# Ledger of designs, part 4: VHH binders against NACHT, LRR and PYD domains-containing protein 10 (NLRP10)

Target 1, 318 residues: NACHT, LRR and PYD domains-containing protein 10 (NLRP10), of Homo sapiens (Human) (q86w26r167to484)
Amino acid sequence: SLVVLQGSAGTGKTTLARKMVLDWATGTLYPGRFDYVFYVSCKEVVLLLESKLEQLLFWCCGDNQAPVTEILRQPERLLFILDGFDELQRPFEEKLKKRGLSPKESLLHLLIRRHTLPTCSLLITTRPLALRNLEPLLKQARHVHILGFSEEERARYFSSYFTDEKQADRAFDIVQKNDILYKACQVPGICWVVCSWLQGQMERGKVVLETPRNSTDIFMAYVSTFLPPDDDGGCSELSRHRVLRSLCSLAAEGIQHQRFLFEEAELRKHNLDGPRLAAFLSSNDYQLGLAIKKFYSFRHISFQDFFHAMSYLVKEDQ

## First folded at step 12 (VHH; from i4 with S30D)

Design j2
Fold by OpenDDE, look of step 16:
Structure j2 (fold): chain B 318 residues (1-318), chain A 121 residues (1-121)
Amino acid sequence: as target 1 above (318 residues)
Amino acid sequence: EVQLVESGGGLVQPGGSLRLSCAASGFTFDHYAMAWYRQAPGKGRELVAGITSEGYTSYADSVKGRFTISRDNAKNTLYLQMNSLRPEDTAVYYCAAQREGFYTWNYPRYWGQGTLVTVSS
């Protein structure tokens, strides 16, 4: 079977995908149907050393001793979850010129086209705009739209996010009284941004007097709250502005080149300190052969989109 | 060095409660999904409860409603609250960590040494 989960950025596609894997593992989802469920983050596929199915399986298992031969004996009992098809990265190689599919992309394309393991099941998550690229690969697929949080789920999320019940209630009250914020929190990614923003404000003893009027304002409020202070006693505003500009530049470059993972050296090139930007960037260590390499990504693709959009505004000031 | 150290196991009467803890070190805890496995005598290892890096939980049917998995990222600690314990819950309980991304729960990345839980009258 082939299922495509589509939803805008932050609607919870990744969360759902990961939850599905876990539910399967606990035996609550697809009992007896699959022997293996492989979660594949598409943005990480570029890190594969070899563009082979076996290598992908080893990668997923985190062990080169995985029984790949046995796994491949019953492909009908395999589920691949390809999360974030729209986040497939182009090779880091300078020659961006080749409009052709990378070997890693080709590997996934062959899987999706059912040339490789035609009897396996596939679940693919993507954003609507990327469907145009995926559709030609699909012969028969069921499409499911991810809509985000219900009202009950929003409430639950606030309760789970805040460890202090009073804070949770206060935050949720603020959001419920504001139609814009409440609606925005339908999107789990934005809900997280809002909760984080409110928590940040509460921790700083700031009264939320002005409420965001749109999604851009929500992100701006978050950014303003969590941008690092100026350590050098200089003009804090100039330093914050510099960091913002640099984040915008990084985001824009990434989107332009379809890159969503960034090496530490790339951050340095943009004069960004990764560890200090934990509010905006996540980091992971990857085993690449005998080496471990750290890569950064925006915490949510929505951040990268936001900073990319902002890059047009900051360029005009130059 | 990556370490997962389980604690809280012991002997308990049927109907009793235990809380297991797993202290994690040597890796970025908040980037990993965590889980509790158990292995009863003469049986295979089974996943009991799991929690994603985002805090979503899943339970085996055998423990649903009785066990609660939780995590404290600030403390790099995983917990399993076990209530209404039964003799069939007797097992060595293992803490496991799996990196979110390229992964399968068939082969968690990291394992603890386990802690014994014995439920007996």
Scores: ipSAE 0.717, ipTM 0.925, lowest interface PAE 0.5, mean pLDDT 89
Fold by ESMFold2, look of step 13:
Structure j2 (fold): chain B 318 residues (1-318), chain A 121 residues (1-121)
Amino acid sequence: as target 1 above (318 residues)
Amino acid sequence: EVQLVESGGGLVQPGGSLRLSCAASGFTFDHYAMAWYRQAPGKGRELVAGITSEGYTSYADSVKGRFTISRDNAKNTLYLQMNSLRPEDTAVYYCAAQREGFYTWNYPRYWGQGTLVTVSS
């Protein structure tokens, strides 16, 4: 069977996918149905050196430790969770494109088209924008929409986010008085941004007098709270502008080339110090053959989209 | 290089408690999912508890309600609080780590060396 879980950025698709893998492993979910469940991050698929099933299995199990014959004996007892189809990076096109990998021949496309392992189960998470690229590959799929937090889940999130219950009550009261903020908190990623912003304001002793009027304002409030000063010890407002321009430039270039993973050299090209920008960028180490490479991504795809949209305002100011 | 070092095992009476620790190094701890597995004599390894990088926990039925997995990202340490211990809990307990990009819990990528827990009168 094939199931597509779709929902806007930040609705908790990745969190749900990871919970499902763990709940299966403990016997809580789908007991007796699968022999193996594999989680596959679509944004990391470009790091596979060859587009072959064996390599994917080795990445999931570690090199040379995958019992490939055993795993593939009963493909109907396999589940692949392909998380973030909208984050699939396109391979670079160069003078060797006739001999290189293409999206139509990539391993994930072969799995989705049911050419490879046609009897296995697939669960694919994606944003709706990418459905145009996904739908032509689908044969028989069930679609499920993920809507985000209920009103009760939003209240519980605020209660759990803040260590001090008085802080939680104050923050939630601010949000409830603004219909736009309250509705935006339906999206867990946005809810986190709002809670982080409010916590940052409270820690800095500031009183929130004016609340955001739209989603752009929400992200701007977060950015204004967490942008660090320049490394050279300059004024904070000038360093904020420099860093903001650099983040916007990175996001815009990433969107232009459909890249979601960045090497440290690319960050330096954009004048960014990844370790100091943990509020906006996360890093992971990836084993590529014998080497370990460090790659960065925006903390969530919503930040990449936000900074891309902001790039037009920053360029206008230039 | 990735290292996972367990501690806190030992001999305990039925009904007693132990707290296992796993000190982690060589990777960005808060980006990894973590788990405890155990291997009883003559048996295969089994997952008893796991915790995602975001803090979601899940437990095997055999330990639910008695064991609590937790993590301290500031100290790069994974814990397993084991209460109401039974002779059937006797095993070598292993800390495991999973990078959440490509994985299956059938074969965790990184393992510790294990710590022995013996539950006997």
Scores: ipSAE 0.772, ipTM 0.938, lowest interface PAE 0.5, mean pLDDT 80

## First folded at step 13 (VHH)

Design k2 (from j2 with E54S)
Fold by ESMFold2, look of step 16:
Structure k2 (fold): chain B 318 residues (1-318), chain A 121 residues (1-121)
Amino acid sequence: as target 1 above (318 residues)
Amino acid sequence: EVQLVESGGGLVQPGGSLRLSCAASGFTFDHYAMAWYRQAPGKGRELVAGITSSGYTSYADSVKGRFTISRDNAKNTLYLQMNSLRPEDTAVYYCAAQREGFYTWNYPRYWGQGTLVTVSS
């Protein structure tokens, strides 16, 4: 069976996918139905050197630990969760093209088209914008839409986000008084941005007098709170503006090439110090053959989209 | 170099409590899912409790309601609070870490060396 789980950015698709893998592993979900459940990040699929099923299994199971014969003995007892189809990087497709292969011959496309492991179960998460690319690959799919947080779930999120109940109450009161913020917090990713912003304000001893009026304002409030000074004292404003322009430049270059993972060299090209920008960029180390490489991504895909849109409003390195 | 070091095991009477700790280093702790596995004598390792990088927790039925998994990202430490311990909880408890990019819980990426918990009268 094949299920497509769709919803706008930040509606909790990745969080749900990872919950499902863990709940399966503890026996809470689908007891007895699957021998293996594999989580596959489409954003990271470009890191597969050979883009073969065996390599995918080795990455999921660790080198030399992938019992391929055992895993493939009963393909109908396998579930693959392909998370973030909309984040599949363009360079991966171009890599295949340079080798004389079409996108239809990539591992993920072969799985989705049911040419590889046609009896296995698939769960694919995506934003709607990618459906034009996904729909031609599907045969028989069930579509599920994620709606986001209920009003009760929003209240619970605030209570769990803040360690101090008094802070949680203050933050939630601020949000409830702003209909736009309250409605936007239906989207868990936006709710996280709002909570992070408010926590940052409270930790800095600031009083929130004006609240965001739209999605752009919400992201700008976060940016204003967490954009670090480059140097001490009287140089902070110039350094802050330069860092903002650099983030916009990185995001714009990424969107132009449909890339969501960036190497350290790319950050240096844009004069960005990745470790110092943890509020906007996250990183991981990956073993790629003999090398260990560090890759960065925006903490949330919405940040990449936001900075890209902002790049039309600020100066870029030209 | 990735390192997971468990501590807090020991001998406890039935009904007692223990708190296990796992100190982690060599990776970005708050980006990883973490879990506790246990291995009773003569048996395979089994997943007891897990916590995702986002903080979602899940428990095996055998420990639900008695065990609580938690993490302190500032200290790079994973915890397991074990209450109402039973003789069948006797096992070596292992800390495990898993990157959430390509994975299956059948084969966690990193393991600790384990800490022994013995529950007996």
Scores: ipSAE 0.752, ipTM 0.934, lowest interface PAE 0.6, mean pLDDT 81
Fold by OpenDDE, look of step 16:
Structure k2 (fold): chain B 318 residues (1-318), chain A 121 residues (1-121)
Amino acid sequence: as target 1 above (318 residues)
Amino acid sequence: EVQLVESGGGLVQPGGSLRLSCAASGFTFDHYAMAWYRQAPGKGRELVAGITSSGYTSYADSVKGRFTISRDNAKNTLYLQMNSLRPEDTAVYYCAAQREGFYTWNYPRYWGQGTLVTVSS
């Protein structure tokens, strides 16, 4: 079977995918149907050493001694969850200007086209814009739309996010009284942004006087709250502006080249300090052969989209 | 060096409660999904409860409503609150960690040494 989970950025596709894997493992989901469920983060596929199915399986198992031959004996009992098809990355090597599929992309394409393991089950998550690229690969697929949080789920999220009950209630009250914020919080990713923003404001003793009027305002409020302060007694505004510009540049470059993971050296090229930008960037250590390498990504793809959009405004001021 | 160290196991009467802890070190704890496995005498190892890096929890049907898995990222610690314990819950309980990204729960990345829980009258 082939299922496509479609949803906008931040709707919870990744969360759902990971939940599915766990629920399967506990025996609550698909009991007796699958012997193996493989979760594949598409943005990380570029880090594979080899563009082979066996290597992908070894990676998923975290063990080079995994019984791959045995696993492949019954492909009908395998489920692959390809999370974030829209986040497939092109190789870091500048030279591959060629509009062609990378070997790693090709590997996944062959899997999706049912050329490789035609009897296995696939679940693919993607954003709507990427469907154009995915549809030609699909022969028969069930499409499911991910809508985000229900009203109950929104309330629950606030309760879970804030450790202090009074803060949670206050934050939720603010959001409920504002239609724009409340609607925005339907999207789990945005809900997190809103909660983080409100928490930041509360911690700083700031009264939320002006409420965002749109999604852009929400992100701006967040960015304004968490941009690093100017350490050097100099014009704090210029330094903040510089960091913002740099983040925009990084985001734009990433989108242009279909890159979502960044090396530390790349951050340096943009004069960004990764650890200081934890509000915007996340880091992970990846084992590449015998080496461990740190990569950065935007905490959420929506941030990368936001900063990319902002890059057009910043360029105009130059 | 990666270490998972379980604690809190012991002898308890039926209907009793125990809280297991797993102290993690040597890896970025908040980037990993965590889980409790158990292995009863003469049986295979089974997943009891899991928690994603984002805090989603899942339980085997056999323990649902009785066990609660939780994590404290600040302390790099995984917990399993076990209530209403039954003789069938007797097993060695193992803490396991799996990196989210490329992973499967068939083969957790890291294992603890286990802690024995015995439920007996």
Scores: ipSAE 0.621, ipTM 0.881, lowest interface PAE 0.7, mean pLDDT 89

Design k4 (from j2 with F27R)
Fold by ESMFold2, look of step 13:
Structure k4 (fold): chain B 318 residues (1-318), chain A 121 residues (1-121)
Amino acid sequence: as target 1 above (318 residues)
Amino acid sequence: EVQLVESGGGLVQPGGSLRLSCAASGRTFDHYAMAWYRQAPGKGRELVAGITSEGYTSYADSVKGRFTISRDNAKNTLYLQMNSLRPEDTAVYYCAAQREGFYTWNYPRYWGQGTLVTVSS
């Protein structure tokens, strides 16, 4: 069977997908139904050198060679969770030519079209903006929409985010008193941004006198709190403005080329110091053949979307 | 290179408590999913509790309500608080970790050496 989970950015699709894999592994979800459940990040599929099923299984199973024959003995007992179809990066022509694969014969497209492992189960998560690219590949799919946080879930999120009960109560009280902000926290990604902003304010000893009134204000409050000053003792405001423009430039270039992973060299091209910008960029090490390579991404896709949208405004201010 | 080192195992009476720790070195694991497995004598390894990089936890039915998994990303450490211990909890407990981009819990990428927990009077 094939299920498509749809939801806007930050509605918890990835969290749900990873929760499902773990719940299956502990025996609380689908007991006895599957022999193997594989989680596959579509954002990272471009890193597979050959983009073949065997290579995907090797990546999922760590350093030891995957028992491919055993895994594929009963394909109907396999589940692949393909997370973030909207984040599938398109290969450049030179990379595709060197790999010998066309985009139409990529591993994920063969799986989705049921040309490879036609009896396995698939769960695909995506933002609605990518459905027009996904739907032509589907034959029979069930569609499920993922909603955001209930009021109860928002309260639990604040309690879980803040280690200190008093901080959690203060933060949640501030949010509840702004109807627009409280409703925006229905989106878990925005809820995280708000909690991070409030925690940053409390850690810096600042008093929250005015609350953000829309999504743009929310992200700007976060940026203002965490954008680092110039450590050289120069003009801090000029350096902060330059870093903000650079983040916008990185996000815009990423969207233009449908890229969500960035090398250290790409950050340097945009004058960005990844480790110093941990509030906006996260990093992971990836095995690429014999080499280990560090890649960066925005901490959440909502940041990339925000900085991309802002890039049009900073271009006008040049 | 990455290493996982468990500690905190030992002998405890039924109904007692232990807290296991797993120290990770070589890199930060804040983008990794982590778990505790156990292996009783003559049995295979079984997943006991897991935690995603986002903090979502899940537990095998046999330990729900008695065990609590947690992580401290600043200290790069995974914990397992084990309460109301029973003789059937006797096993070698292993820390495991893997990157959340491509994985299956059938074959975690990183393993610790294990720490023995014995529950008897």
Scores: ipSAE 0.734, ipTM 0.919, lowest interface PAE 0.6, mean pLDDT 80
Fold by ESMFold2, fold request of step 15:
Structure k4 (fold): chain B 318 residues (1-318), chain A 121 residues (1-121)
Amino acid sequence: as target 1 above (318 residues)
Amino acid sequence: EVQLVESGGGLVQPGGSLRLSCAASGRTFDHYAMAWYRQAPGKGRELVAGITSEGYTSYADSVKGRFTISRDNAKNTLYLQMNSLRPEDTAVYYCAAQREGFYTWNYPRYWGQGTLVTVSS
């Protein structure tokens, strides 16, 4: 069977996907139905050099530990959760053509079209805009929409996010007094941004006098809190604007070329110091053949989208 | 290098409590899913409790209501509060962690060395 989970960026698709994998593992969800449930980030699938099922299984099982023959003995007892179909990076065109692969023959496309493991179960998460690319691959699918946090879930999120009960109460009070901010926290990704911003303000000993009034203000509050100071001794406001423009440039270039993973060299071309920008960029090391390569991505695609949108404003100001 | 180090195991009477800790080093694990497994003598490892990067928790039926998994991202530490312990809870308890991008709970990517919990009179 095949289920498509749809929702705008940050509505909890990834959270639900990870909940399902864990609930299956504890026996809470689908007891007895599956032998294996695999979580697969579509953003990172491009890093599979061979783009083969065995390589995917090795990555899911901690590389070279997978009993591949045993896993594949009963494919009808497998569930693959393909998270973030909208985050599939465009194949490296020269590498795919030289290896005889086309977009139609990528591993994920073969799984979705039921050419590989046609009896396995699939769960695919995506933003609605990417459905145009997904729907032609589907035969029969159940569609589910994810809408975000209830009021009770928002309160619970604040209580769990802040380990200090008094911090949680203060943060929630600030949010509840701003109807637009409170409604925006229905989206879990924005709720996380808001909580991170407030925690950052509290840890820096600052008081919140003005609250954000829209989505742009929310992200700007986060940026202003976590953008690192200039460590070359120059004017911090000018240097911070330079770093901000560089983040916008990286995001815009990535969106234009449908790229979500970046090498260290690309960060250097944009004058970005990845380790200092952990609030905006995450990194992972990958074994690619004999080499270990570090790749960066925006912590969430919402950040890449936000900085891309901002890039039009910084270009205008030039 | 990523390391997971468990502590807090020991001998406890039936009905007693223990709190296990798992200190993580080599990176911040705030966006990784983590779990506790246990292995009784002569048996395979089983998942007893897990926590997602977003803080959602899930428990095996055998420990639900008695064990509580939690973590402190500031200390990079995972916890398991074990209450109302029974002799069948006797096992080596292992901390485990997943990477964000590719995983299955059948085979976690990172493991600790284990800490022994013995529940007997």
Scores: ipSAE 0.742, ipTM 0.921, lowest interface PAE 0.6, mean pLDDT 79
Fold by ESMFold2, fold request of step 15:
Structure k4 (fold): chain B 318 residues (1-318), chain A 121 residues (1-121)
Amino acid sequence: as target 1 above (318 residues)
Amino acid sequence: EVQLVESGGGLVQPGGSLRLSCAASGRTFDHYAMAWYRQAPGKGRELVAGITSEGYTSYADSVKGRFTISRDNAKNTLYLQMNSLRPEDTAVYYCAAQREGFYTWNYPRYWGQGTLVTVSS
């Protein structure tokens, strides 16, 4: 069967997909239904050097020693979770690009169209905007909407985020006193931003006297808490503004080119020091043939969208 | 590349407790999923508890309510608190990890060397 999980940015699609893989592995979810469950990040598919099914299986299995014949013996016992269909992106290297669709997109599209492994189960997560690109590939699919946290789930999230119950209670009390902030925490990605902000304030000994009044304010509170100064040694406020402008520039160019992974060189082009920006950027090392390349992405896609929106406010006059 | 080293195994009586630790090294840890597996003599390895990079935990039915998995990303360490131990829990316990980009729990990418837990009267 084929299931499409849809929800706006930050509604917890990736979190749910990873929970499902783990719950399957412990026997909690779908016991006896599948021999293998594979998680595939659509954002990272562009990094595959050879775009065929066996290579995908090698990447999912440790040390690229997948028992391909055994895995493919009963394809009806396979589940592929294709997370983030809206995050499929162009190949970075021009020699791998071909006119039309890339080879990597062709593999996933062949799976979705049921040309490859037509009896396997698929779970595809996506933002609704990408449904226009996804629906023409689908034949028989069930659609499920993810709407975010219930009130109970928000309370549980705060309890699990903070190691100290008193810290969790204090943070949740601050959020509950602001109806706009409390409603925004229905979106798990926003809930994470809020918890991180409050934890950062508590670690710095700050008293929270003003709470954010909208989603832009929420992200600005996080940015103000974690944005480091530039390394130029000037006024720290001016230096932070330079770093902010650089993050906005990176996000804007990424959106323009449908790019979600960035090489170190791209960060340098924007005067960004990736290791100092861990609050906003994640990094991964990938072995690409004989070379090891480091790639960065925004920790959450909501940060890329936020900084892109901010780029219109920080752009110099023309 | 992540390197994993387990510690904390030993001999305990039924009903006793142990805390296993798994020290990870090599890089930042915050995007790895991690788990504890165990292997009793003559049996295959089985997953007993796992934790995602965001902190979601899941347990096999055989250990639920008795074992607690946790992680400390600042110390780059995974833990397994094992309470109410039974003779059936006797096994070599392995720490495992993998990046959450392309994976299956059938074949975790990184393994530790294991630590022996023996539960005997």
Scores: ipSAE 0.765, ipTM 0.930, lowest interface PAE 0.5, mean pLDDT 81
Fold by OpenDDE, fold request of step 15:
Structure k4 (fold): chain B 318 residues (1-318), chain A 121 residues (1-121)
Amino acid sequence: as target 1 above (318 residues)
Amino acid sequence: EVQLVESGGGLVQPGGSLRLSCAASGRTFDHYAMAWYRQAPGKGRELVAGITSEGYTSYADSVKGRFTISRDNAKNTLYLQMNSLRPEDTAVYYCAAQREGFYTWNYPRYWGQGTLVTVSS
């Protein structure tokens, strides 16, 4: 079985994928059908030590001593969830600019093409733009569109996000009165951005005077609210602009090189302080052999897209 | 990298309630999916309840409607509210954590030491 979940950035593909794994684990989803469900974050595949299926399985199991041999005895009882096909990364080493797929990319392609483990089940999530690259790999697949939040789900999200009921109501009222915001909140990722923005404004005692008119305005409002340092009163507007430019540069470089994970050294290169940019960047520690290495990523790919787009507008001070 | 410490276990009567807590070390608690497992005497370890980093919850059928898993990211703490306890709920309860990139739940990366829950008249 092969299913493709497609949806725009932030529609909840990753959330759904992770929920599926959990529901399976609790026995509520696919009871008796699968012995193993492997969640593969495609952006992390580049971090594999070896371009082998066994290594992938080991990785999926969190660097545990997984019984790989036993797992591979019954491939028909395996489900692979490939989350974020469009986020497959090129190797960090520039030298492999060889025309073609990297070995690590090829590993997943072989799975998708059913050359590897042809009897296993696959669920692949991707953004629509990447379908042109995925479709040629698919022989037969069911396509499912992820649409985002219903009206009821949007309301519920606000209630869940804000611990204070009054704040929740205020925030939701603001959103309902603005068609752009309300529509934007159909996308869960954007809904989070909006909620976070509103919460930040409320906590700071700021009145929302100007309402965003488009998605760019929404992100700019968020950026303006959380761009550091806000608390130390000492960061000049110039400093904030520098940080913004740096984030834009980082994002642009990533997109240009098809990279979504960034080493700390890369952040330093852009004069960015990762821990201070928690509003924009997330970090994870990865076990790479005997070493643990920290990587940063934008909290959501939508941020990377936004900052990439902004990179064309922000002039670097020479 | 992450240490988990369970607390709140003890002896309760059938029909009683108990709340377990799991304190997690580290600064990236919000990046982890969390779960409660239990192991009854003579039985294998089973997943009881899980919660994603985004707060989505899932329960085994055996505890659905009686147990509630929740998390407080500000306190780096996972909870399991257990109501309407039954003798068959007697087990050592373990807190487990997985990073977002490693959602398999077959072999969680981090485990607590466990806390004993005994349901008996």
Scores: ipSAE 0.756, ipTM 0.937, lowest interface PAE 0.5, mean pLDDT 89

